# Ledger of designs, part 20: VH-VL binders against Imidazole glycerol phosphate synthase subunit HisH (hisH)

Target 1, 208 residues: Imidazole glycerol phosphate synthase subunit HisH (hisH), of Pelagibacter ubique (q4fnt5)
Amino acid sequence: MNVTIVDYNSGNISSVINSFKEVAKDKVNIEVTSDLNKIRSSDKVVLPGQGSFKSCVDALNAINGLVETLNEFTVTNKKPLLGICVGLQMFADLGYEETETKGLGWISGKVSKIDNQNNKFKLPHIGWNEINIVKESKIFEGIKNKSHMYFVHSYEFIPDDKSVISATTDYSSNIVCSVEKENIFGTQFHPEKSDKLGLKIIENFLNL
Short names: E, the ipSAE of ESMFold2; O, the ipSAE of OpenDDE; V2, 0.75 times the mean of E and O plus 0.25 times the DockQ between their complexes.

## First folded at step 8 (VH-VL; framework fv_cemiplimab)

Design m1 (from k2 with heavy chain S53Y; at its last look DockQ between E and O 0.05; V2 from the best seeds 0.00; counts 0 for: pae E 13.9 > 2, placed apart)
Fold by ESMFold2, look of step 8:
Structure m1 (fold): chain C 208 residues (1-208), chain A 125 residues (1-125), chain B 107 residues (1-107)
Amino acid sequence: as target 1 above (208 residues)
Amino acid sequence: EVQLLESGGVLVQPGGSLRLSCAASGFTFSDYYMSWVRQAPGKGLEWVSYISYSGSRIYFADSVKGRFTISRDNSKNTLYLQMNSLKGEDTAVYYCAREGYTFSSGWYEDAFDIWGQGTLVTVSS
Amino acid sequence: DIQMTQSPSSLSASVGDSITITCRASQSISSYLNWYQQKPGKAPNLLIYAASSLQSGVPSRFSGSGSGTDFTLTIRTLQPEDFATYYCQQSYSTPFTFGPGTVVDFR
């Protein structure tokens, strides 16, 4: 089985690489690349993202053919994809961080700044917080509700179809922290930084 | 058999302090979030406090915030509620409650599936 | 805080009746709504979690429905053991709040 972590020059993905290789060991081949043929032939894809919505979208677009290849993999061929942090946010139609930027459009919705309630809640939402798992989820198998995950973000994904939401976190309001729609999985938290339970989520994804 | 047993409820003067205990048996206590829920005589249920399985997340109702402390000792299978600066309005039966298993796949809901029988705290001068 | 209301506050019913209790939240709580049964002098007992999921061991005559702000508990073919007080409770955000209760009395 071949799993590609997309390396599109959007921040430091070393924690993602290390965590996936730790879980995969000798059972799953982990490729770290933006090579279109490697992505096309993958069984699963991981789309990490750190920085702004705009900077990540620009970085994807800067690699000729990459967005088209990801669309084919995800939408046309319906193969499993996991978006992490901004990788999840890019599923949206539009993001408003810095400027209004078109996302990948895989899950209808928008990415907007978290309402900090007149500075009652600090941004970014940073550190450990519990998650509320709200539906049956393939990647949350064996994960107890209210488990703690690591967050660092100032913007939130607001999907139009609430049935895609698999988990939320309580910070200033009920923030979407995970989505699951058919083959498309996303976490706002960083499973690669969420200790044992984060590694369990990675394992669940690899076992799909 | 899964059981929760509260103890420590007594008559206490206003301004006093009291510690309640909840002894758990028949399940792996450290795998569960725990809550205290109270019920004033003849009244409805009021959630008081909540503690995560590791103790890293703690929440209180506004009515008790700053006066009550919640803790757990997973090695003793025991949940505690320390109540300070007690008021007449704190008079109630205090229940400890467990968040239960809600999915065969291991997910939990914030639902209280096991309750103790309660312990009565009376605050009166 | 999310306020929960219940209707009716009390009702009288006979064995065999079908009854409906409604619960309303002051804001959307998605499906984070639980139902409990309590008899006098006893601890509450969980009936329904996540708005519509039956707790293990609860008879199928109990059902829950709703999402958002409006929720319903239905008891079909009321039995003698069903005369009790019923509470809804939101588990969407802390503080977790209960409705004021609905007393179901024998007619």
Scores: ipSAE 0.006, ipTM 0.464, lowest interface PAE 13.9, mean pLDDT 88
Fold by OpenDDE, look of step 8:
Structure m1 (fold): chain C 208 residues (1-208), chain A 125 residues (1-125), chain B 107 residues (1-107)
Amino acid sequence: as target 1 above (208 residues)
Amino acid sequence: EVQLLESGGVLVQPGGSLRLSCAASGFTFSDYYMSWVRQAPGKGLEWVSYISYSGSRIYFADSVKGRFTISRDNSKNTLYLQMNSLKGEDTAVYYCAREGYTFSSGWYEDAFDIWGQGTLVTVSS
Amino acid sequence: DIQMTQSPSSLSASVGDSITITCRASQSISSYLNWYQQKPGKAPNLLIYAASSLQSGVPSRFSGSGSGTDFTLTIRTLQPEDFATYYCQQSYSTPFTFGPGTVVDFR
């Protein structure tokens, strides 16, 4: 099996790479690339994202044919894709970080800044927080409800269809931290930074 | 008070079938994985099966796979173990156990934190 | 499957003694190791989770240590009520497996 971690200059993705390789070992071939043919021929794709919504979208668009290739992979061929952090956020129709920016539109919704309630909550949300699993997910096998995951974000994905939500986390409000729609998986938290539990999530995805 | 109460353990002939029940109270049943653990007379503990929150994830020990079925009714706060094709080696006290989670150093760790009193299943001709 | 072993299979001690029980996994299980106490005719009780975390309500004379493949349960100042069988259990992966148990008798 071939899994591609899309490297489109979205920031330092070394932690993602290391974690996926650690979990994959010799059972799964991990490719880190933006090569369209490799992405197209992959069995699964990981879409990481660090930085702002706009910067990540711009980075995707800077590579000719990448968005179209991802669309073909995810929407047309319906192969498994995991978005991490801003990778998840880019599923939305629109993001409002920095400026209004069009997302991939795979899951209807928007990305907006977390309401910190007049500085009652510190942004960005950084650190461990428990997740509320509201719907069983294929990537949450072996993950108990209320498990802690590692977060680094100031914005949240707000889907129009609430049925895509697989988990939430309580920070300022009840924010979405994981979604699942058919072959599309997304985590607001960083499984690669969530130690053993995060690695289990990665394993679950690789074993889909 | 958090409590689990098993029932259904009786004498049954080899090849027979039996269904055990476990009634949960004192906690939100649907928020926990549940397991069956058995103990043959004078022997150690053996994990049998567990079931996820809604039952979408189920696992069995190889010794019972294909013969036992685990299920739950969250509306009744009840866990079940359907045992078919019973064998003499299935003779044991069967415990239902809550797979609780505890927080330490930022991690939740699984453990059987609540157990029932057990129900004895005897398979004999 | 991950095999669990314990040592010793049984031991005798006096009230006030300190005893140590060891548990070994056939492969690394990180810290996904739990300890249980079972008294005759009763269900097991959770003592230690995550190798070294004391379950709520358990006396502080109980302690656990270890990671990877080797683990230890220590009972300090043994009390009369500590007469029981002790089991380790790995929760690293299915199937979950228990050690064979260690019987603790009092002299």
Scores: ipSAE 0.020, ipTM 0.631, lowest interface PAE 5.2, mean pLDDT 93
ESMFold2 (binder alone), look of step 8: mean pLDDT 90; pTM 0.933

Design m2 (from k2 with heavy chain S104R S105G G106S E109Y; at its last look DockQ between E and O 0.08; V2 from the best seeds 0.00; counts 0 for: pae E 14.0 > 2, placed apart)
Fold by ESMFold2, look of step 8:
Formats: structure tokens, C-alpha cells, sequence
Structure m2 (fold): chain C 208 residues (1-208), chain A 125 residues (1-125), chain B 107 residues (1-107)
């Protein structure tokens, strides 16, 4: 099995690479590339993203043919894809970080700044926080409700269709931290920084 | 106020074992990855190992893999390095370091932002 | 493993000089490069993270630049307390590696 971590200048992806390789061991081939043919032939794709919504979208668009290839992989061929942090956020139609930026449009919704309730809550939302698993989820198999995951973000994905939400976290409000729609999986938290339970999520994704 | 304090460095014979401790104070220890970094006398810095916040993810430099073990006790705010099968090349000052994090814009970055004062391990017959 | 090199290995300079230290990585590390200062007999101290971001409390005469494989640390208007060894370090992938260091001596 071939799994591609998309390398498109998406921030520090070393923890993502190391965590996926640790879980994959000698049973799953992990490739780190933006080569379109390797992406097309992958069994699964990981779309990491750190930084601003705009900078990640711009970085994807700077690689000729990449967005079209990801659309083909994800929407047309319905192969498994995991978006991490800004990778999840880019599923949206629109993001409002810095400016209004068109996302990938795979899951209708928008990305907006977390409402910090008149400075009662610091931004970014940083550190370990509980997740509330709100529906049956393939990537949360064997993970207890109220498990802790690592967060670092100032913006949140707000999907139009609430049925895609697989987990939430409480920070100022009930914030979406995971979505699952058919073959499309996303986490706002960083499984690569969430210790043993983060590795379990990676394992569940690899075993889909 | 934020401090790391190493202890346990002594003279030990080749083939021996030694456990180093690092006491943390002034911050929430369980939120941070921790590392050991060493420096042989008159030489540069060499990263040795790190351990994740819960202790479940551990990585080693090749030079110590199989001989050293890293652990932490979050209830005691303490990081440990168990050193076995010690060699002359392990002679160094051993630093405990916190992997801090920060943002530049929305980008997450980390670096060793807090260091202990170091403890000297000498491996000599 | 990602190999880090630094140039020069040592230099002598006078108070008030501007100096530049270079660091090269054996492969692209994006902007995941940190700079540390180590004074004789002391632990290292973080100066620059993310290639160009100044750590809190570090004087503005220090600056960093670069991305990919080539990085620089610049010290403008060198002060007596800047006598030290300077190390670059990549935080892109394990094993995290340091450059060999640049010794800055005062004339």
C-alpha cells in the first residue's frame, strides 16, 4: 500500500512524516512528494497544512496541476484523504484568515476566526484539550470519548451540513475538531503531536 | 522562574550504567516535549533523544540507539536518561532542553527555548 | 540524516563590526532553522527561531535570514558580550542536527 503525504510547502511537516513512518513501519510505503503521478497512484493521501489558510491555498496553487489532481483523487475517485489542521480547513468553500480565499470546496462551509468572547479566551487555542466524539467514526475506532488531543489554531471550520462533524472540542464555544464525510477525513488537532492516541488515529487511517 | 536542573553526572567506568535526572519547575511540564542534548569537551552540540509529552513517542540519535533509554514522570515534573554500556565517546556535558513552541503569523514553530545548566558525565577507566 | 555546515569555523572581529555567519543544510529544511549562542562555560541560549524570528529578550542587533538550504545570522554593531560560539540547528526532521559552530573572538 502506498500513502502519499503531500509536500507543498505546508509548514513544518517533519512530525507528520515521522509519525506516519513510525506507524507504517515496513508494511505501508509512505511517500513525501508533490509528484502528480505518485499522488494519482496512491491508495491514500495525507494533506497537511500549517500557517494561514491563504498561504496554504496559494502554495497548493503554485504547483501546476496539484489541485486538479487532488480533486480527481478525492472527489472523482473517492479515495481516502486525511487533512490535518489547515488541511482540514481547506476543505471549506471560503476562508477568512487575512483575506477572503476560496478553498477546495469539498465540504461546504467556511473558516472563520474563533470568537474569543471579548478576550475571555486567548488565541490561538494552544495545548491539550478533550474531544467529544459525536458520531460513529472510522478514525476514532478504539478511542474513548473525552480523550485529549493537541491543538494549535486561531481559526475554525464551520460546515454547513452538521452531519459531517465527527468530533468537537470546547474552547470558547463548541468548535469542530474532526469531520468525516465518506472518504474525506479531517482533524483540526494534530494527531502527529497527540502522543499514543494520535498514533492510533494515524493507524486507523492507514488501515481503512 | 522557569528552570531545568540536571543531576547525576559522575565519573563512571567504560561498560557502566548511569541515570541522569532533570527537574523542571515554573511551567506545565506535561505540555512539552523534552530532549537531551550533549556536548563533548571542546566539541559542538549533539542532540541525543526526545520524548513526547505523555512519554509514548521516543526518538534517539543513532550514536546512542539501543544503549540509552529516555523516560519522564509527569507527576514529579522529572525527565530521565538511562545510559547503559557507556563508552568513552559518551563523555560530555548533558543538557536537558524543553522544546518550546511559538507562532509567526499562524505558523507553528518550535526550538529548544529553555536549557538546564548541564551535568558532566565522564567515562574513563 | 540532514547534515549542517557553518562558515566560517572561527573569526576575529572588533567591537562595532558587523559580522555574518552562514549555515547550509544538505537538503531543504524550509524555514525550520534555529540559531543558538553559547558563551564559554554556559548552556546554549536561543537567539533566532524559524530562520528569521527573534526570540524574546534578544537584542535587535541580531537578525537571521534564509530558507531552503542557505541561512545567515547577522550581528550588527558587535558588542563585547557577543564573544561566543554560534550554532545553527535544523528542526525539520529527526535526528535534529546542529552545525559544527562558529567561534567569534574579539581582536
Amino acid sequence: as target 1 above (208 residues)
Amino acid sequence: EVQLLESGGVLVQPGGSLRLSCAASGFTFSDYYMSWVRQAPGKGLEWVSYISSSGSRIYFADSVKGRFTISRDNSKNTLYLQMNSLKGEDTAVYYCAREGYTFRGSWYYDAFDIWGQGTLVTVSS
Amino acid sequence: DIQMTQSPSSLSASVGDSITITCRASQSISSYLNWYQQKPGKAPNLLIYAASSLQSGVPSRFSGSGSGTDFTLTIRTLQPEDFATYYCQQSYSTPFTFGPGTVVDFR
Scores: ipSAE 0.006, ipTM 0.487, lowest interface PAE 14.0, mean pLDDT 89
Fold by OpenDDE, look of step 8:
Structure m2 (fold): chain C 208 residues (1-208), chain A 125 residues (1-125), chain B 107 residues (1-107)
Amino acid sequence: as target 1 above (208 residues)
Amino acid sequence: EVQLLESGGVLVQPGGSLRLSCAASGFTFSDYYMSWVRQAPGKGLEWVSYISSSGSRIYFADSVKGRFTISRDNSKNTLYLQMNSLKGEDTAVYYCAREGYTFRGSWYYDAFDIWGQGTLVTVSS
Amino acid sequence: DIQMTQSPSSLSASVGDSITITCRASQSISSYLNWYQQKPGKAPNLLIYAASSLQSGVPSRFSGSGSGTDFTLTIRTLQPEDFATYYCQQSYSTPFTFGPGTVVDFR
């Protein structure tokens, strides 16, 4: 099995790489690249994202053919893809971080700033928080409800279709922290930073 | 009372097969990962296999991979270990163990917090 | 795979003594280290989880410490019932692995 972590200059993805390699061991081949042919030939793809929505989208678009390749992989061929943090957010139609920016549009919705209720809640949301698993998810197998995951974000994905939501977290409001739509998986939290449970989620994805 | 009870351990010839069972009671069996751990006579503990709560994730020690199968029936609160192509080195007391979990601060940790009494499997000609 | 080692393999002590058993992992396992006590003919019992957390029902004379690769189990004021073999076990990654054990005998 070949899994590609898309490296498109979306920030420091070393933690993602290390965690995936640790879980994969010698069972799965982990490739870190933006090479279109490697992405196309991969069995699974991981789309990480650090920074702003706009910066990540711009970075994707800066690589000729990458978005099209990802579309072919995810939408046309319906192969498993995991978006992490901004990677998840880019699933949306539109993002409103910095400026209105078009996302990948894989899951209808928008990315907006978390309402911190007039500074009652600190942004960015940083640290561990419980997740509420609201729907059965393949990547949450073996993960107990109310498990803690590690978050680093100021924006949230708001899907139009609530049925894609697999988990939420309580911070300021009920924030979507995981989605699942057919072959598309996304986590707002960072499984690579969520210790053993995060590794379990990674393992679940690798074993899809 | 939380309890695990193994059964099925007997004398078997090399190359033979045997299925062990572990009956769980006193807790929600379907909420826990379960493991088999064995101990050869006069030796230390060796982890053999685990199965996730739903049974969808399974892992084996290299020493038994391809020969052993782990399964569970949550409706019966029972864990199983199917052992095929048994070898002399498989001779051991086999324990079933619950993988308990807890949080310390924000961190998740697990351990074998409940053990059965064990069942002896002897592989000999 | 992560290899676990223990030291010493055996030790003798008297009632009332304080003893320390060490466990080492071949690579960092953070705090995913558990300690078990096993008496002859019995199943192991969990003593310490997460390197330093005392399992419910275990006497406070037992304590664990360490992180990364080096861990210790300390038994203060040894009691007669503490005669047993002690194992460390990493739960960081599969395959789960145990230390070889430390036999604690009484003089």
Scores: ipSAE 0.006, ipTM 0.578, lowest interface PAE 9.1, mean pLDDT 92
ESMFold2 (binder alone), look of step 8: mean pLDDT 91; pTM 0.935

Design m3 (from m2 with heavy chain S53Y, light chain S30R; at its last look DockQ between E and O 0.04; V2 from the best seeds 0.00; counts 0 for: pae E 14.4 > 2, placed apart)
Fold by OpenDDE, look of step 8:
Structure m3 (fold): chain C 208 residues (1-208), chain A 125 residues (1-125), chain B 107 residues (1-107)
Amino acid sequence: as target 1 above (208 residues)
Amino acid sequence: EVQLLESGGVLVQPGGSLRLSCAASGFTFSDYYMSWVRQAPGKGLEWVSYISYSGSRIYFADSVKGRFTISRDNSKNTLYLQMNSLKGEDTAVYYCAREGYTFRGSWYYDAFDIWGQGTLVTVSS
Amino acid sequence: DIQMTQSPSSLSASVGDSITITCRASQSIRSYLNWYQQKPGKAPNLLIYAASSLQSGVPSRFSGSGSGTDFTLTIRTLQPEDFATYYCQQSYSTPFTFGPGTVVDFR
């Protein structure tokens, strides 16, 4: 099995690479690339994202054919894809970080800044927080409800269809922290920084 | 006060074994990655190993891989470095360091923000 | 592995001087660079993280700049306590690697 971590200049993805390789060991071939043919031929894709919504989208668009290839992979061929942090956020139709930016549109919705309730809550949201699993998810197998995951974000994905929500976290409000739609999986939290349980989530994805 | 205190550094013969300890205080130990960094006499700094919050993720420098083991006991707020098959080139002051994290813009960064005073390991016949 | 280099290996300066130390990575590390100060017989102290962010408690006379492969540490008005060895360190990928250090001595 071939899994591609898309490297499109979306920040430091070293921790993502390390965690996935650690879990995969010699059982799964992990590729780190933006090569369109490799992505196209992969069995699964990981779409990490750090930085602003706009910067990540711009980075995707800076590579000719990458968005189209990802669309073909995810939408047309319905192969498993995992978005992490901004990677998840890019599933949306629109993002409002820095400026209104068009997302991938795989899951209807918007990405907006978290309401910190007049500075009652600090932004960005950084650190461990419990997740509320609200729907069964393939990547949450073996993960107990109220497990802690590691967050680093100031923005949240607000899906139009609430049925895609697999988990939320309580910070300022009830924030979506994981979504699942058919072959599309997304986490707002960073499984690569979520210690043992994060590795389990990665394992679950690799075993899909 | 945030503090790290190393111990266990002694003289040992080549091929010998030694375990170092690092006692942490003043912060939530389990919330941080921890690293060992060493410095040979009169030389620069060399990263040795780090361990994640609960120990599920461990990495080593190639120079010590297969010989050293890193572990932690969060209930005791203690970091350990088990050193086997010691060599002369392992002679160094060993520091334990906390990997602090910060956020700037939309990016997170890590750095060794807290260091112990170090413990000297001497490997000599 | 990412190799780090520094320039110069040593320099002499006087109190009140402005000095600059350069650090170079063998490949792009974006802004994942930290600077440390170490005095003889003491543990290193973090000065700058993320290439240009000043660590809490560090005097404002210290500043860092750069991205990609080339970085600089600047001390604007050198103080007596600033004479030490300075190391850069990349946190972009494992293994984490340090520069060889720059010794700042009294002129």
Scores: ipSAE 0.071, ipTM 0.710, lowest interface PAE 3.2, mean pLDDT 93
Fold by ESMFold2, look of step 8:
Structure m3 (fold): chain C 208 residues (1-208), chain A 125 residues (1-125), chain B 107 residues (1-107)
Amino acid sequence: as target 1 above (208 residues)
Amino acid sequence: EVQLLESGGVLVQPGGSLRLSCAASGFTFSDYYMSWVRQAPGKGLEWVSYISYSGSRIYFADSVKGRFTISRDNSKNTLYLQMNSLKGEDTAVYYCAREGYTFRGSWYYDAFDIWGQGTLVTVSS
Amino acid sequence: DIQMTQSPSSLSASVGDSITITCRASQSIRSYLNWYQQKPGKAPNLLIYAASSLQSGVPSRFSGSGSGTDFTLTIRTLQPEDFATYYCQQSYSTPFTFGPGTVVDFR
């Protein structure tokens, strides 16, 4: 089995690579590339993202054919894809970080700044916080409700269809921290930084 | 004031054992990966080991694998390095270091942003 | 493991000079390259992260550049406090390896 971590110059990819390779061992081949043919032939894709919504979208668009290839893989062929942090956020139609930017449009909704309630809550939301698992989930198998995951973000994804929400976290308000729609999986937290339980989520994704 | 303070460095014989401690203060210790980095006298920096937030993920450099163990006690804000089967080549100043998050806009980047003062371990032949 | 090299291993310079130190990685590390300064008898200090971003409190005479395998640290208008050893370090993949260091001595 071949799993591609998309390398499009967006953020700190090293922890993602190391964590996926640690879980995959000899059972899963982990490729790190932006090569379109390798992405097309992959069994699963990981879309990491760190930084701003705009910078990640611009970086994807800067690689000709990449967005179209990801659309084909994800929407047309319905193969498993995991978006991490801004990778999840880019599922949206629109993001408002810095400027209004069109996302991938895979899950209708928007990305907006977390309301810090007049500086009552610091941004970014950084550190460990518990998650509330709100529906059956393939990637949360063996993960207890109220487990802690590691967060680093100032913006939140607000989907139009609430049935896609698989987990939330409480920081200022009830923040979407995971979505699951058929073959599309996303986490706002960083499983690669969430210790043993984060590695379990990676394992669950690889075992799909 | 963010601070790391190592202790426990002494003279020890080859084959001996030694435990180093690193006391952390001024930050939420459990939010950070921690590392040990060493420097032999007159030489460069060598990463030794890291430990994850809860201590469930641990990695070692090949040069110390099987001989050293790393642990942390988040209730005491303390990082530990247990060194066994010590060799002359383990003679060094041992630093504890925090893997911090630094931001450029909304981007984070990993770097050793806080270091202790170091503690000297001498392994006498 | 990713091997890091630096050049020169040492250099002599005067206050007011501009100097450049290079760092090379054995494979692409994109922009995951940090620079540290270390003075004798002291712990290292972070100067630059992400190849080109200055750590808080670091003077603007320091700058970093590069991506992929080739990186540089530039110090413009050297000050007396800048005579130290400089290390690059990759944060792309475990183990997080350091370069061998560059000693910057007063001429």
Scores: ipSAE 0.006, ipTM 0.518, lowest interface PAE 11.8, mean pLDDT 89
ESMFold2 (binder alone), look of step 8: mean pLDDT 91; pTM 0.935
ESMFold2, look of step 9: ipSAE 0.006; ipTM 0.468
ESMFold2 (binder alone), look of step 9: mean pLDDT 90; pTM 0.936
OpenDDE, look of step 9: ipSAE 0.015; ipTM 0.558

